# Designs tried in a protein design chat: miniprotein binders against Probable L-asparaginase (ansA). Part 15

Target 1, 322 residues: Probable L-asparaginase (ansA), of Deinococcus radiodurans (q9rrx9)
Amino acid sequence: MPASLPRLALIHTGGTIASRPSPDGRGLTPQTPPALPGLEGVQVSEHQPFNLPSPHVTPAHMQQLAHLIEQLAGGHDAVVVTHGTDTLEETAFFLHLCLPAGLPVVLTGSMRHAEEVSWDGPGNLLDAAQVALCPQTAGRGPLVVFGGDIFDARTVTKVHTSAVDAFGGYPGPIGRIDRTAAGPQVHYFARPEPRPTFRPVTLERRVEILYAYAGWQGEGYAGALERADGLVIAALGTGNLPPELLPLIAATDKPVVLATRTHAGPILPVYGYAGGGATLVEAGAIPASFLNAHKARLLLLVLLNLGASREDIRRVFTQGVF
Key: E = the ipSAE of ESMFold2; O = the ipSAE of OpenDDE; V2 = 0.75 times the mean of E and O plus 0.25 times the DockQ between their complexes.

## First folded at step 7 (miniprotein)

Design X6 (from fb5 with A19L L23F R27L T34E V35F V37I; at its last look DockQ between E and O 0.01; V2 from the best seeds 0.00; counts 0 for: pae E 19.7 > 1.5, placed apart)
Fold by OpenDDE base, look of step 7:
Structure X6 (fold): chain B 322 residues (1-322), chain A 80 residues (1-80)
Amino acid sequence: as target 1 above (322 residues)
Amino acid sequence: SKVTIELRVDSPEEARKILWEIFELALKYGAEVEFYIENGKVTFTIEVNDPEEAERIAEEIKKLAEELGLKVEVEVREKE
């Protein structure tokens, strides 16, 4: 029997890739999603659960997207999601936490809109589709494809506000797609690691991020701690804070995750001065390892909504298996 | 043929007692674990490629549950 055509679900969520000048002159707004460039021998279904600028995307929208992907999984071989770039890494990481690793899901977007010279949308979309349909992509979980680079959802971050190669992070891409006359070539430089899949039913628990800076004395901490079920602090360097934060962290039973505002590298609780990472961890802070603050927030949010204890949360973050 | 082990626990509180043991066990075998809560009950789904490994994992889970004094339902399903 002729091999059935591969089936791709294309899910549009908005973003720059769908943006055009607004008819009212108020600037760029998400409008008509881009068409997938001609991909021969693939059956494509198109979906648009919402049309949002990525700053308007919430964890609830990410959960809706996860549910849609799960619904489509039985009838498709791969999924591509077009998304705005500003929160794309957060959506990708949420899907990484909540979807099975075996399902090919590729997120992409564009830094340029359709009316700009050298629009990057079609290229990224084609790359994403070809990566998603590549047999070697199975088992890797949700990926980000941008500028021909293939990124792990755990490590990818937006590293530039305006460049077409806006995505990066440490350690960098785990693969590459290039095109030759013979067709697309996909290369991977890493293997997927085993991980759990988390399926929170609700996302009612609240997690806030606080950002550390020189001279911060804990402004906003008390209010955030009152409102939230957990906190993430984007700390200095390897997870250090001003000394005023030490007693504040020691005084709470709520999970406080210690991340870094530094672009790359882990939390390392080695410093023993007041507010140093070692003192904060001794006080009960949870080191985020390599996760940046906004990804650590999503993990904490998911775990809290699964009813995880502070000790369970500590275990997940410290083991690094997610 | 993928084999799915389904572990049902009556509450999140009880599930927390066995959660990490399940993750460690699954990791040992390179298995994928799904964890979800529905109607206050927790379900773990462990997918394994080897039916014999699935039975071993299932027995280890039952033993762990017994040691922890947990009531669990364990079901092994083969996906055709």
Scores: ipSAE 0.015, ipTM 0.320, lowest interface PAE 8.3, mean pLDDT 90
Fold by ESMFold2, look of step 7:
Structure X6 (fold): chain B 322 residues (1-322), chain A 80 residues (1-80)
Amino acid sequence: as target 1 above (322 residues)
Amino acid sequence: SKVTIELRVDSPEEARKILWEIFELALKYGAEVEFYIENGKVTFTIEVNDPEEAERIAEEIKKLAEELGLKVEVEVREKE
């Protein structure tokens, strides 16, 4: 095949990394895609489907972004998405669910802005681009690159509110990028995993999250259940709830997914006391596997919008087919 | 010594139909209840300190199962 320049789509969605004062004072105004430092010999196109702080990003915006990436796939070898860090992990997981794995897509952001002494934006952006163009990245689905670490979209999460190295997740990154005299070196510690692509037409179904706490007697549950097509509960520990929740979960045929309010670890429904995870699963609750509550919500949302039965939803979550 | 009431139900789906009633009954008597899945069957274990309460609980469980149309096995054992 002929030697041609790699084509990179750089998609900005907002956040600190994607913001610069314009020369005329009207905010961010990159008129043409810039060449990235250290990325000479790459054709870069620049796109901005929306410009939002990440707390304003919704699943509809994530779907809009997925559509743009699919439109760009035929003309590009890789995609980099800049995104605010508060919901970056949710966008990454949504894209993981809804895009085929072939085209490399790497998301990144920054914890600091350009006025700070150790602004991390340019380094993260260059790392993301170089990871996205690495041949070993193909087939892995959307990834998050931050601070030189490469994270799987299913497990990556923001683990610190303000530290520059704010991203983690159990069991940790799946790879690393380091710069050497010979150039960037990308190394993966894990192999790609096959998984399905989900293609909902709309995202009109409603999924609500409830957060468990000591002494919770089910406040808010009935209202949330009435409003929603399914629920996620951020449960205690390995998937346990106060005993009052057991009959409430048993009484509905709507999917109720158990995630954990714990920062890491899977749902392990092993406790047999009233409200223990084993009792909740026997009552019909669906363990979220290793997904946190907001990622479990996205998966449930996608499955509901595909018309999946409760049994299909349980199978996807419990078999980890995502 | 504790007295154990053991309730066995043929499937998780059938166990779900009586689940709340068993837990509510245990709470009424201040009894601890656990349940397990074994070989596709569900076993509830309720422990009390009073043999008279154990027999009452067992009778209420049998009545509830009949009212719900469920086929269950109920055993009451004294812990030696």
Scores: ipSAE 0.000, ipTM 0.112, lowest interface PAE 19.7, mean pLDDT 84
ESMFold2 (binder alone), look of step 7: mean pLDDT 79; pTM 0.729

Design X7 (from ac3 with W22L R26W K31E V35F; at its last look DockQ between E and O 0.28; V2 from the best seeds 0.00; counts 0 for: pae E 24.6 > 1.5, pTM E .793 < .8)
Fold by ESMFold2, look of step 7:
Parts: structure tokens; C-alpha cells; sequence
Structure X7 (fold): chain B 322 residues (1-322), chain A 80 residues (1-80)
């Protein structure tokens, strides 16, 4: 029996890759999704569950997207998602948490719009499609492809506001795609890892983020704790806070997760002074491992909506089982 | 010379009470060597090991802790 053509689902969600200048000069306006050039022998279906600038995307939109991808899985070999770059890494991580790893899902976007010289949209889109259809991609879960680099959803982050190579993160990309005279070449520098899939029914729980700074005395903590079911604090360095935070964290039964405001690196709770990370963890704070604050927020949100105990939440974060 | 002491502090379990205890410790320049909290309903028992200059500083610290509105009892753990 002849094999059917590969089937690719292209899901548009908005962003600069799907934008053009507004006629009134007030910025960019959503537009028709970009066409997918140059995929001979591939059946492409196109879907648009929403068309939003990425600052307007919410976890509810991310769950809607996850449900659409699951509906498409039976009829497709791979999925590409176009997404605005400001929250792309959050959607990628949410999908990583909530989708099984089997179906390739690749997210991308652009830093330039269609009317700019050297628009990066077409290249990123073609790269994403070719990565998604590459046999080696299977089992890796959702990936981000940008500027020829292939990133793991857990570590990828936007590291520059305007450069076309705006995506990075520590330790860096897990692979690369290049085009040669013989066609696209996809190379991975890491092996796939098994991981659990989380399936919350609802996303009604609230998680808020607080940002630490020199001289912070806990401003905003009480109000955030009152509104939220759990907190993330973007802490200093390896997970340290000003001393005023120690009693506040000690008094709290709700989960408080420590991420770092530092560009990269894990929480290492080793300091014993008042507000040092060791004292915060002893008081009940949960180290975020290597997740930044906004990814730690998504993981905490998912776990709270699953009804996870505080001890289970601590175990997931500290053992890195995600 | 610095001396180490263990204290137990029974409090109403609220952010205000615990915050005020740690503020007093910070005001006195006290190093917290060990710290844990046992919560029971609306109350908590805080056990801390601190390092102070001498027993006179400790007695002043205990006096200040007893003045705090959410503090029910402050005891120094005696060795046997």
C-alpha cells in the first residue's frame, strides 16, 4: 500500500508574524496568517483558534490550543503553531506540561513584520515545519524553533526585545536546522526525555508573581497572597530575599515558589542568614529548580488545578519531574 | 563572646505575629541558627536557636518578644 502524504496542521494564533502596520499609524494590526511556502509533498491544513498579540494570550487560550492540538492528533503527523514572541515561551511550556510527547508540536513567530526588509517570518515558519516533520523530532514534546535554533520548551526564553535572534536561554538550544543543497538538515544535541503529562480540567486557580529588589520590605505580598492560591517570587541570585520576607513566608500555608530574577541558573538554597535561601526553604518556600518565574507560575497553576498537595508540588519542582 | 540559646514562642498563627517576632530578632542583630514552626489550628509554636552577645542581651530580647500582641508565651529551653 502506497503511503499517504505527511499531514501538517498549521495553527495560527497571531503575533508579529501575522501583523501589518495599522493605516492610522497606531502600531501593528492583526492580518491574514502567513502562507507556508515550499513544502512539496506535504498536506497542510490551517486553523486559527484565535488571533491575538501575545501579551493578550492567557492560560485559558493555551488550554484551548492544547485541546485543538489533541483533536488534530489523529489526523496529522505534526503541528506548527505561530505565536507572538512576548509569551511564546509560556505557551510552549504550557503545551509541554499538558500534551503527550508523541505528536511533534513546534512553535515559532517573528521579530519583524511582513513589510520589513529581511522579514524573518517565512524562514522561521519553514524551519518550524521541517523540524516538526523530521523523524528525529518525535517524542521530544513541544519545541520552539527560531532563527534556525531548536529549543526545549522548559528552558527557552526571549532574551532580547528587538534582535531577530531574540530567543535563547540556558543551557541553550538543543538542536539546529540548516538548509543545504541536499535539503534541510536537522541536528539534535540532546536525547528525548520521558516526562509526565498533566491534564487539569479547569484553570480557575490563581497564581501571582512578585519581584524582589534591593530594599523590598514585602510590599504587595499580603494582597497577592489574599488574591491567589499560590505565589511565585522572582528572588535574588540563588533564591535569597530581604529579611522582611522570611516571617511572611513562615506564616503562609499556601505554596510559595522561589524562582530567580537572575537571567539563568537554578535555585540553590544554601545561605543561612535571615532571608537566605536555606532559611526560606526551611520556612516552607519551594525552590523552582531551573524554571524562571513565569514558567514556575504555569507549573504551579497546573498543579493547583490538579489538586496537588503542597508536598507533591514541592516534589515536582525539586525533582524536576516536568 | 557569643552564646547560643533555644527559645520556644507560642503565637496566634497570623502573618503579623510572626513578622513582628522576626523584626525584633533583626533589631537586636540576632543570628538565627535554627528555626522551625509547628502549626496547630489558630496557634503556632516557633522554636529558634539564636546567637546573642550574652545573657543580658537575651533577657532584653525575651522581654521585647513578650510585649508583642500576637505572642502568647515565650520560654527559654533549659538544658538537663
Amino acid sequence: as target 1 above (322 residues)
Amino acid sequence: SEEKYRLTIEVEDSPEALREILEVLWKYGVEILEFYVERKGDKAIITIEVEVEDEEQLEKLLEELKKLPGVLEVERIEEE
Scores: ipSAE 0.000, ipTM 0.086, lowest interface PAE 24.6, mean pLDDT 84
Fold by OpenDDE base, look of step 7:
Structure X7 (fold): chain B 322 residues (1-322), chain A 80 residues (1-80)
Amino acid sequence: as target 1 above (322 residues)
Amino acid sequence: SEEKYRLTIEVEDSPEALREILEVLWKYGVEILEFYVERKGDKAIITIEVEVEDEEQLEKLLEELKKLPGVLEVERIEEE
């Protein structure tokens, strides 16, 4: 029997890659999804569960997307998701937490819209499709492809607001796709690590983020703690806070995850002054390891919705296996 | 001359108990130099270092802490 054509599911969610000037003159809005360019010998199915600017994407939308991908998995060899860039790293990380590692899923988008000079959408979309269908991609789980770079969903972050190479992070890309006359070339520089798959049924639990700054005295903490089931604090450096936060963190049984506002690096609870990371962890704060605040929020959200205890949450974050 | 004292407070581990302790400390206007919480099951041991104006203020603080419903024991740690 002729070898069945590879099957790709293309899922459109909106974003700049689908955006054009609005007919009403109010600016750019998601409209027609991009066409997949230049992919021969592949059976493509197209899906559009929603059409949103990425700032409108919620964890509920991410869960809907995860369920759709799971439904499509039995009939497809790979999945590509087009997404707005502003929250793409959050969606990618949520999918990383909730989907099996073996399912090839690649997220991409664009920094330019279709009517701009040098629209980056078609190139990113083709790269994403070719990466997704590459045999070496199997077992890596959800990835982000942008500007020819292949990123881990755990570490990728948007590093520039307007540049075409808007994605980066520490340690950087785990692979690269380039095209030659011979075709696409995909190289990986890392192997996937084993990780659990989390399957929350609901996302009813609430997690808020607080952002630390010089002179912060805990403004907004009390209200956030009252409303939320857990907190993430984007702390200073390796996880340090003003001294006013130490007693506030001590005085709760709710999980408080200590992340960093710093672009790269882990939480290291080594400082022993009031509000230093060591004192905060002793007071019960949970170090976020290498996760940035918004990804730590998603992990905490997932764990809380699974009914995880504070100790279970601490274990997951400290082991760094997710 | 402000005097520094270290205290251990054994409490029922609840947000309410911890808050009540903090409210007492704040009411007395003492400077909290250290605040540590060790959780052990349903109990917590809070270690604090406070700066007080005088021994009379410390005694009043200790008396009020001991009266809190969630407080099981308050001890002064003498620096050797």
Scores: ipSAE 0.000, ipTM 0.198, lowest interface PAE 10.8, mean pLDDT 90
ESMFold2 (binder alone), look of step 7: mean pLDDT 80; pTM 0.758

Design X8 (from ac3 with E23R L25F R26Y K31E V35F; at its last look DockQ between E and O 0.55; V2 from the best seeds 0.00; counts 0 for: pae E 15.2 > 1.5)
Fold by ESMFold2, look of step 7:
Structure X8 (fold): chain B 322 residues (1-322), chain A 80 residues (1-80)
Amino acid sequence: as target 1 above (322 residues)
Amino acid sequence: SEEKYRLTIEVEDSPEALREIWRVFYKYGVEILEFYVERKGDKAIITIEVEVEDEEQLEKLLEELKKLPGVLEVERIEEE
């Protein structure tokens, strides 16, 4: 055991875990967690760079958070971030892209607030802290801990609007934390993988998402193309679209990334009918691999702000270099 | 308009003392913009940035914080 105490940075950003309604309807009431018995001998510092409901969080806030974490890295052994659950997976993925993997960073939140009888905030927070301080967590990049499950930032997604176990994704958790009479037990099912760190200076580029549906004839495509520097389409199944989209994509000179509206599985560009994924890729669409549309948007946003060429963007998405 | 101030509060590191500090901020409707809490043994040092309507609101806040049991020191840092 080292002579100095481990130092944990706890960063609050808002959401149900961090707020209660005020009786005057004005302002937010921060909630400092009580001293948790499982953190004896840990020096905890607390930070709040912003306090927002997660639907109000933007990529600029995510970049601000990334910068704060980098500033704290020299003085801390681990970081826990509390975050509202609606965009938590996007912040986690942004941090995955933009932070080096060395410092443990664990994000969590709650589905219930402090006034509810089944408030999940304290358990999630303690789990996140204990995972963040576990030696096996180092080198894994940002993780999401929720309901005892440990998730990879690339694949985690909110799969239920109101259930306490709201987080999932495919292939699922990469680890677990359980409490036993001998203390917390953290198990990982996979080893860390090296990845690049992306460092955009600004986030001024624009990426819009279009959502495919039965009978879609390309409504909104031209307008989105004019407003944005790149597009993501949440396509059907393995990456298929109605036939009207094929000529639109073929004529597009900006990056068009093809994700799926299906909640699990990669883009597989194998169908040859008009609008089938093979025809779309031949026409220039970039398959998003296993990323869902809003994570593909973040990766495309970061790459565009780094000045990546269309060919570089295709390579990063298709070869999984993220 | 509203003004920003930084405060430091040295307090006993207990859940009840910390809750009372937050209740005072809540009572006055003060917006908390940023904070940092460092826990050292049985004490905590809170550095906090707040936005208030005017200096009168700030002075009332500071006086009430100083009176709380468990609060050891309240110091104002003005860096607008």
Scores: ipSAE 0.000, ipTM 0.311, lowest interface PAE 15.2, mean pLDDT 85
Fold by OpenDDE base, look of step 7:
Structure X8 (fold): chain B 322 residues (1-322), chain A 80 residues (1-80)
Amino acid sequence: as target 1 above (322 residues)
Amino acid sequence: SEEKYRLTIEVEDSPEALREIWRVFYKYGVEILEFYVERKGDKAIITIEVEVEDEEQLEKLLEELKKLPGVLEVERIEEE
């Protein structure tokens, strides 16, 4: 029997990789999806569930995308998702939370549009497809491929607003794709960690993020706490806040997750001054471990929509298994 | 007010043919909202939802698509 051709699902969601100058002259807008550079011996299906700039992508769109990927899983060996770069790490992390690890899913995009010199879209798209179809990619869950680097969805973050190598984070890429005359070469430097799959039915619960700064006295906290079912605070350093936040956090039964505004590193509740991480955790705050604020928000959102108690949420974040 | 329409395009499955289809949409400034491409043998079937300014723009788009090399059929799907 002729060996069945590998089957790739290509899902377009918009972003810079699909963007061109608007006919109305108002700037760049997502329009034409990028063409996949020719892969010989691969069967490709193409989908576009929506065409959005990534700032317009919501958790509901991420859930729609997750459902589409699940529907495609039975008929495909791998999935590539093209996405705008601004929220790509959030979509990737949501898919990491909600999809099983077995099906290769690779997210990519571009920092240049199709009419710019040295458009990075085709290269990223080809890399993503070749990574997705690589046998060593199976079981790693959703990945981000950008500039030849392969990133874990948990740790990847956009680190530059305009550079072509816009993605990074701590500890960095977990793999690399390069090309030789013999073809693509994929190398991994890490193994996947075991993780659960979360399957919220609805995303009705609300989570907001507050950003800490010098002199913050809790402005916006009361309103956010009133509206939301849970909060994330992008705190200072290892999870420290101004002293005014301590009584506010102590007074609520809603989950309040402490993340950091610092680029890298975990929450460490070691400081015992008022508003120090130790006092906040004693007051009931939940440390986000290594997750940045927007990823911590997505995890909290998922857990709340699963009906998790504050204590269940605390366990998930503190165990660091997700 | 922009109007939404759903189309089905049957085309010879070649990268060149698909590129020309997308080029036509771009040329007319038509926003592609949603699409799916199914490959069947040597043919591709594109189901596409587009946003157009008016029905006249849609008709022009359809006429241009039908003229493209490799395009076999273009049909409008009536909303139930």
Scores: ipSAE 0.262, ipTM 0.693, lowest interface PAE 1.5, mean pLDDT 92
Fold by ESMFold2-Fast, scan of step 8:
Structure X8 (fold): chain B 322 residues (1-322), chain A 80 residues (1-80)
Amino acid sequence: as target 1 above (322 residues)
Amino acid sequence: SEEKYRLTIEVEDSPEALREIWRVFYKYGVEILEFYVERKGDKAIITIEVEVEDEEQLEKLLEELKKLPGVLEVERIEEE
């Protein structure tokens, strides 16, 4: 029988990739999603569950997107999501937690809008689609493709406010796509890793983030703990806080996850002074492994909304089984 | 008005015993201003400067600390 053309679902959620100068001169506004040029021989379906600047995207929108992707799985070979860059890494990680392996999902966006010289939108879209349709992408979960680099959803982060190559993270890209005269070439530097899928029904449980700074003595902790079901603290270095936090963390039965405000690297509970990471973990704090604060928040949010116990939450974070 | 006091706590050097001391300070709403831990064999000596509402709150705090299984001695340091 004749082989069918590959089927790609293109899902638009908004962001700079869809932004153009306003007709009234009032800066940038979300506009009609860009067309996907250069995918001759691919059958494309287009979807727009919402159209928001990425600072307006919430975990409820991320769950709506996950639900749509699951509905599309039976009719498509791959999915590309266009998204604003400010919270793209959070949406990618939420999808990583909530979608099974199977259907390739690639997120992308742009740093420049359509009226700027050297608009990066069409190139990122084409790269994302080619990566998503590449057989070697299977089993890797949701990925971010930007500037020819392929990133894992667990580690990718926006590292610059305005650079065209704004995305990075440690250990960096897991692969790359290059355009050649012979066509696209995709190279992966890491093997696919099996992972569980988490499927919360509601997202009613709350998680807040607190940011540590020189001179912080736990201001805002009590109020956040009263409002939330769990907390993430963006701590100092490898997971260190002032000594005032030690009795506060020891006193609560709610999960408190230690992430770091540093650019890269895991939580390492090595310091034994009062408020050092070792004493905080001893007091009941949960190390975030290699997750930054906002991704640790999403994992904690998902686990709490599944009704996971404090010890189950500690196990998932500590073993890196996500 | 809030008053400052310095306490010395001699406790067995275990994570569980230390955690329970911190829990008592939180339970009684005591502000910890400074502390120092000196480890000596199987014991730890904690010197803590705290801020309390009044002497009644301090007395209740000292009573609860003395009830903890791992606590060997609790003493208020006099200013001189």
Scores: ipSAE 0.000, ipTM 0.212, lowest interface PAE 18.6, mean pLDDT 84
ESMFold2 (binder alone), look of step 7: mean pLDDT 81; pTM 0.782

## First folded at step 8 (miniprotein)

Design A10 (from XA with L23M Y24W M27L E38R)
Fold by ESMFold2-Fast, scan of step 8:
Structure A10 (fold): chain B 322 residues (1-322), chain A 80 residues (1-80)
Amino acid sequence: as target 1 above (322 residues)
Amino acid sequence: SKIEVTVKGESPEELRKALWEVMWLALKHGAEVEFYLRGDKITFTIEGLSEEDAERIAEEIKKLAEELGLEVEVEIRREE
């Protein structure tokens, strides 16, 4: 007689959505996680593997979260993660690399805390839960839902420090959720895409990011290379660096990935001057395609911890599968 | 069709070679690939293949494992 209700796992990791003014008046601190608002007819289990502002979240925490999601998969139809917004895109991308596409996983957060007028937390949380339970979400990998927009983990980025609609990325959202008289309506603009997933046992290998600027001559490169097992450089434009970097990149066997400090668009190794992208790739640099520097860092981190060779790493970055 | 592959090896280097070659084969055919790497064992699930492509990829995986001296089990499940 009674129908089975959908089963949702709600995982709290911290951030502004869980923050309230401190009793001592010293700003915002992590507090009790938000209640799930107005999602009737759903069975909810709640979990809190950690409770941190997102600047304190590390890849080890992201891996802990991935393991928890895998443990919950057999007992749930969908997962929603609440997370601080500053590193949410990195956690989403880590999960994209490490979780199979079968169980819907949606990340969300808020820009305003619970005691602010027009707190965006409850709306984002409800939207995330509705998206996660939507049949069309299956097979897409982890998604970010924010302000009614649905973003792919590959491209989502925080584009504003304080706006309530802080998330974007290029080419933008892959879908929308709208609240209508007929109930929630989810619309996707893109099809699910197949992708490899990775399950590193440890994350002991290190990856650092260097940021290119006008007048940079490779300062910090040698020290970073000594400390790390691989590097990402946020390069100029389509993947260009000063000429000083060409012999440095040619001399190392460690992987050096070229990302761009530019807001949008892929690495294109087209310039042939010394330090131009074509010369750097010929010297052994690996183009990051469409990934921004911090997502390229997470991919490189995962691959190095799987023991991937430089050739394997180059293939993964250049196949365009994420 | 779906392929399940389990590869066991004594050398991390040999397991890494098997991992990447199997992944490249699956991706070239537009297949979904999931794998689980734990210690000396890798388990793959490859989905989205025609029956003909599944047979071909299974054979290539077996040849690769033989060339690398690895233990391999390959199972093809055909989905209607």
Scores: ipSAE 0.000, ipTM 0.195, lowest interface PAE 18.9, mean pLDDT 82

Design A11 (from XA with L23I Y24F M27Y E38T)
Fold by ESMFold2-Fast, scan of step 8:
Structure A11 (fold): chain B 322 residues (1-322), chain A 80 residues (1-80)
Amino acid sequence: as target 1 above (322 residues)
Amino acid sequence: SKIEVTVKGESPEELRKALWEVIFLAYKHGAEVEFYLTGDKITFTIEGLSEEDAERIAEEIKKLAEELGLEVEVEIRREE
């Protein structure tokens, strides 16, 4: 049992949860971070490394946040991060890759601002703090808490542009928190999974994403390959592309990762027609497992900045070493 | 059990191979691995292992480092 009052670090990065209507009427602007709702018997420290709408958050900001969390780890029992919802899943996944297990980290945000009816910010923040401080959360790595659901960083996605319950993904939440008269109740549906921690010093290597569509013949591939150190393609179905991509992928030594534009499910190299997933993997393409394109991009970015070879990258993706 | 590993060498290519093989080895055994790269040296901390698996992994890491021509120091510490 913990011997003293728990210590919580509250880190604000921006987003709708910290936004108010502009005095000039031109939409929402960043403001004072929200106060933590009434937690008794908890010592709270507050931090704000940046204050940005989440479309302005870059991998460099994600790395800055990871470094701050590592600095805070020795003095705190848990961390809560408030973040804008548009790229929250990418920041969560970056932290999953780059933070060691041992310190509970929970990310949250809001879909509504403080002056809207039924602002979801205070409830999400309270839920996130209570999940982060729950003993059952230990060893689970960075999590996303939103609308009472607890999500794994590898699978959580924003699935709706405007709904208050905007987060989902497949297989869905790994747990829930409910507020009861007896206090908070946390239920986990899955066990903690062990994972490696990746520690890139720089993020100078570049990764671009290409999106496949009906009638795409590889337009933009050559230019992207020239600029980038690796590529992710959001392919069709289980990882299929038009036949024009097969010789292009075969000709490069740079890593090309196949993700899918499909909402859920893994890449499966089962089709043998020209451009089918089996032919692309034989040509050197790397299947992304169940990661969506933008999470596969972050994993590839981290691996390239660690000097991983194409074969190292293949092993990480195909054996699920993340 | 916990394993603390230090690997040293003049070859960046062989150090890179050691890094990734240790990460994959730890993951196969359900262990958590932390590492630091600095100059000609990698330090690893591997946690969440049974005593038997820790001894096995330590020997595999020593063999890997020797095959790659790297200097290796491995310590097994019992936790709990």
Scores: ipSAE 0.000, ipTM 0.372, lowest interface PAE 14.6, mean pLDDT 86

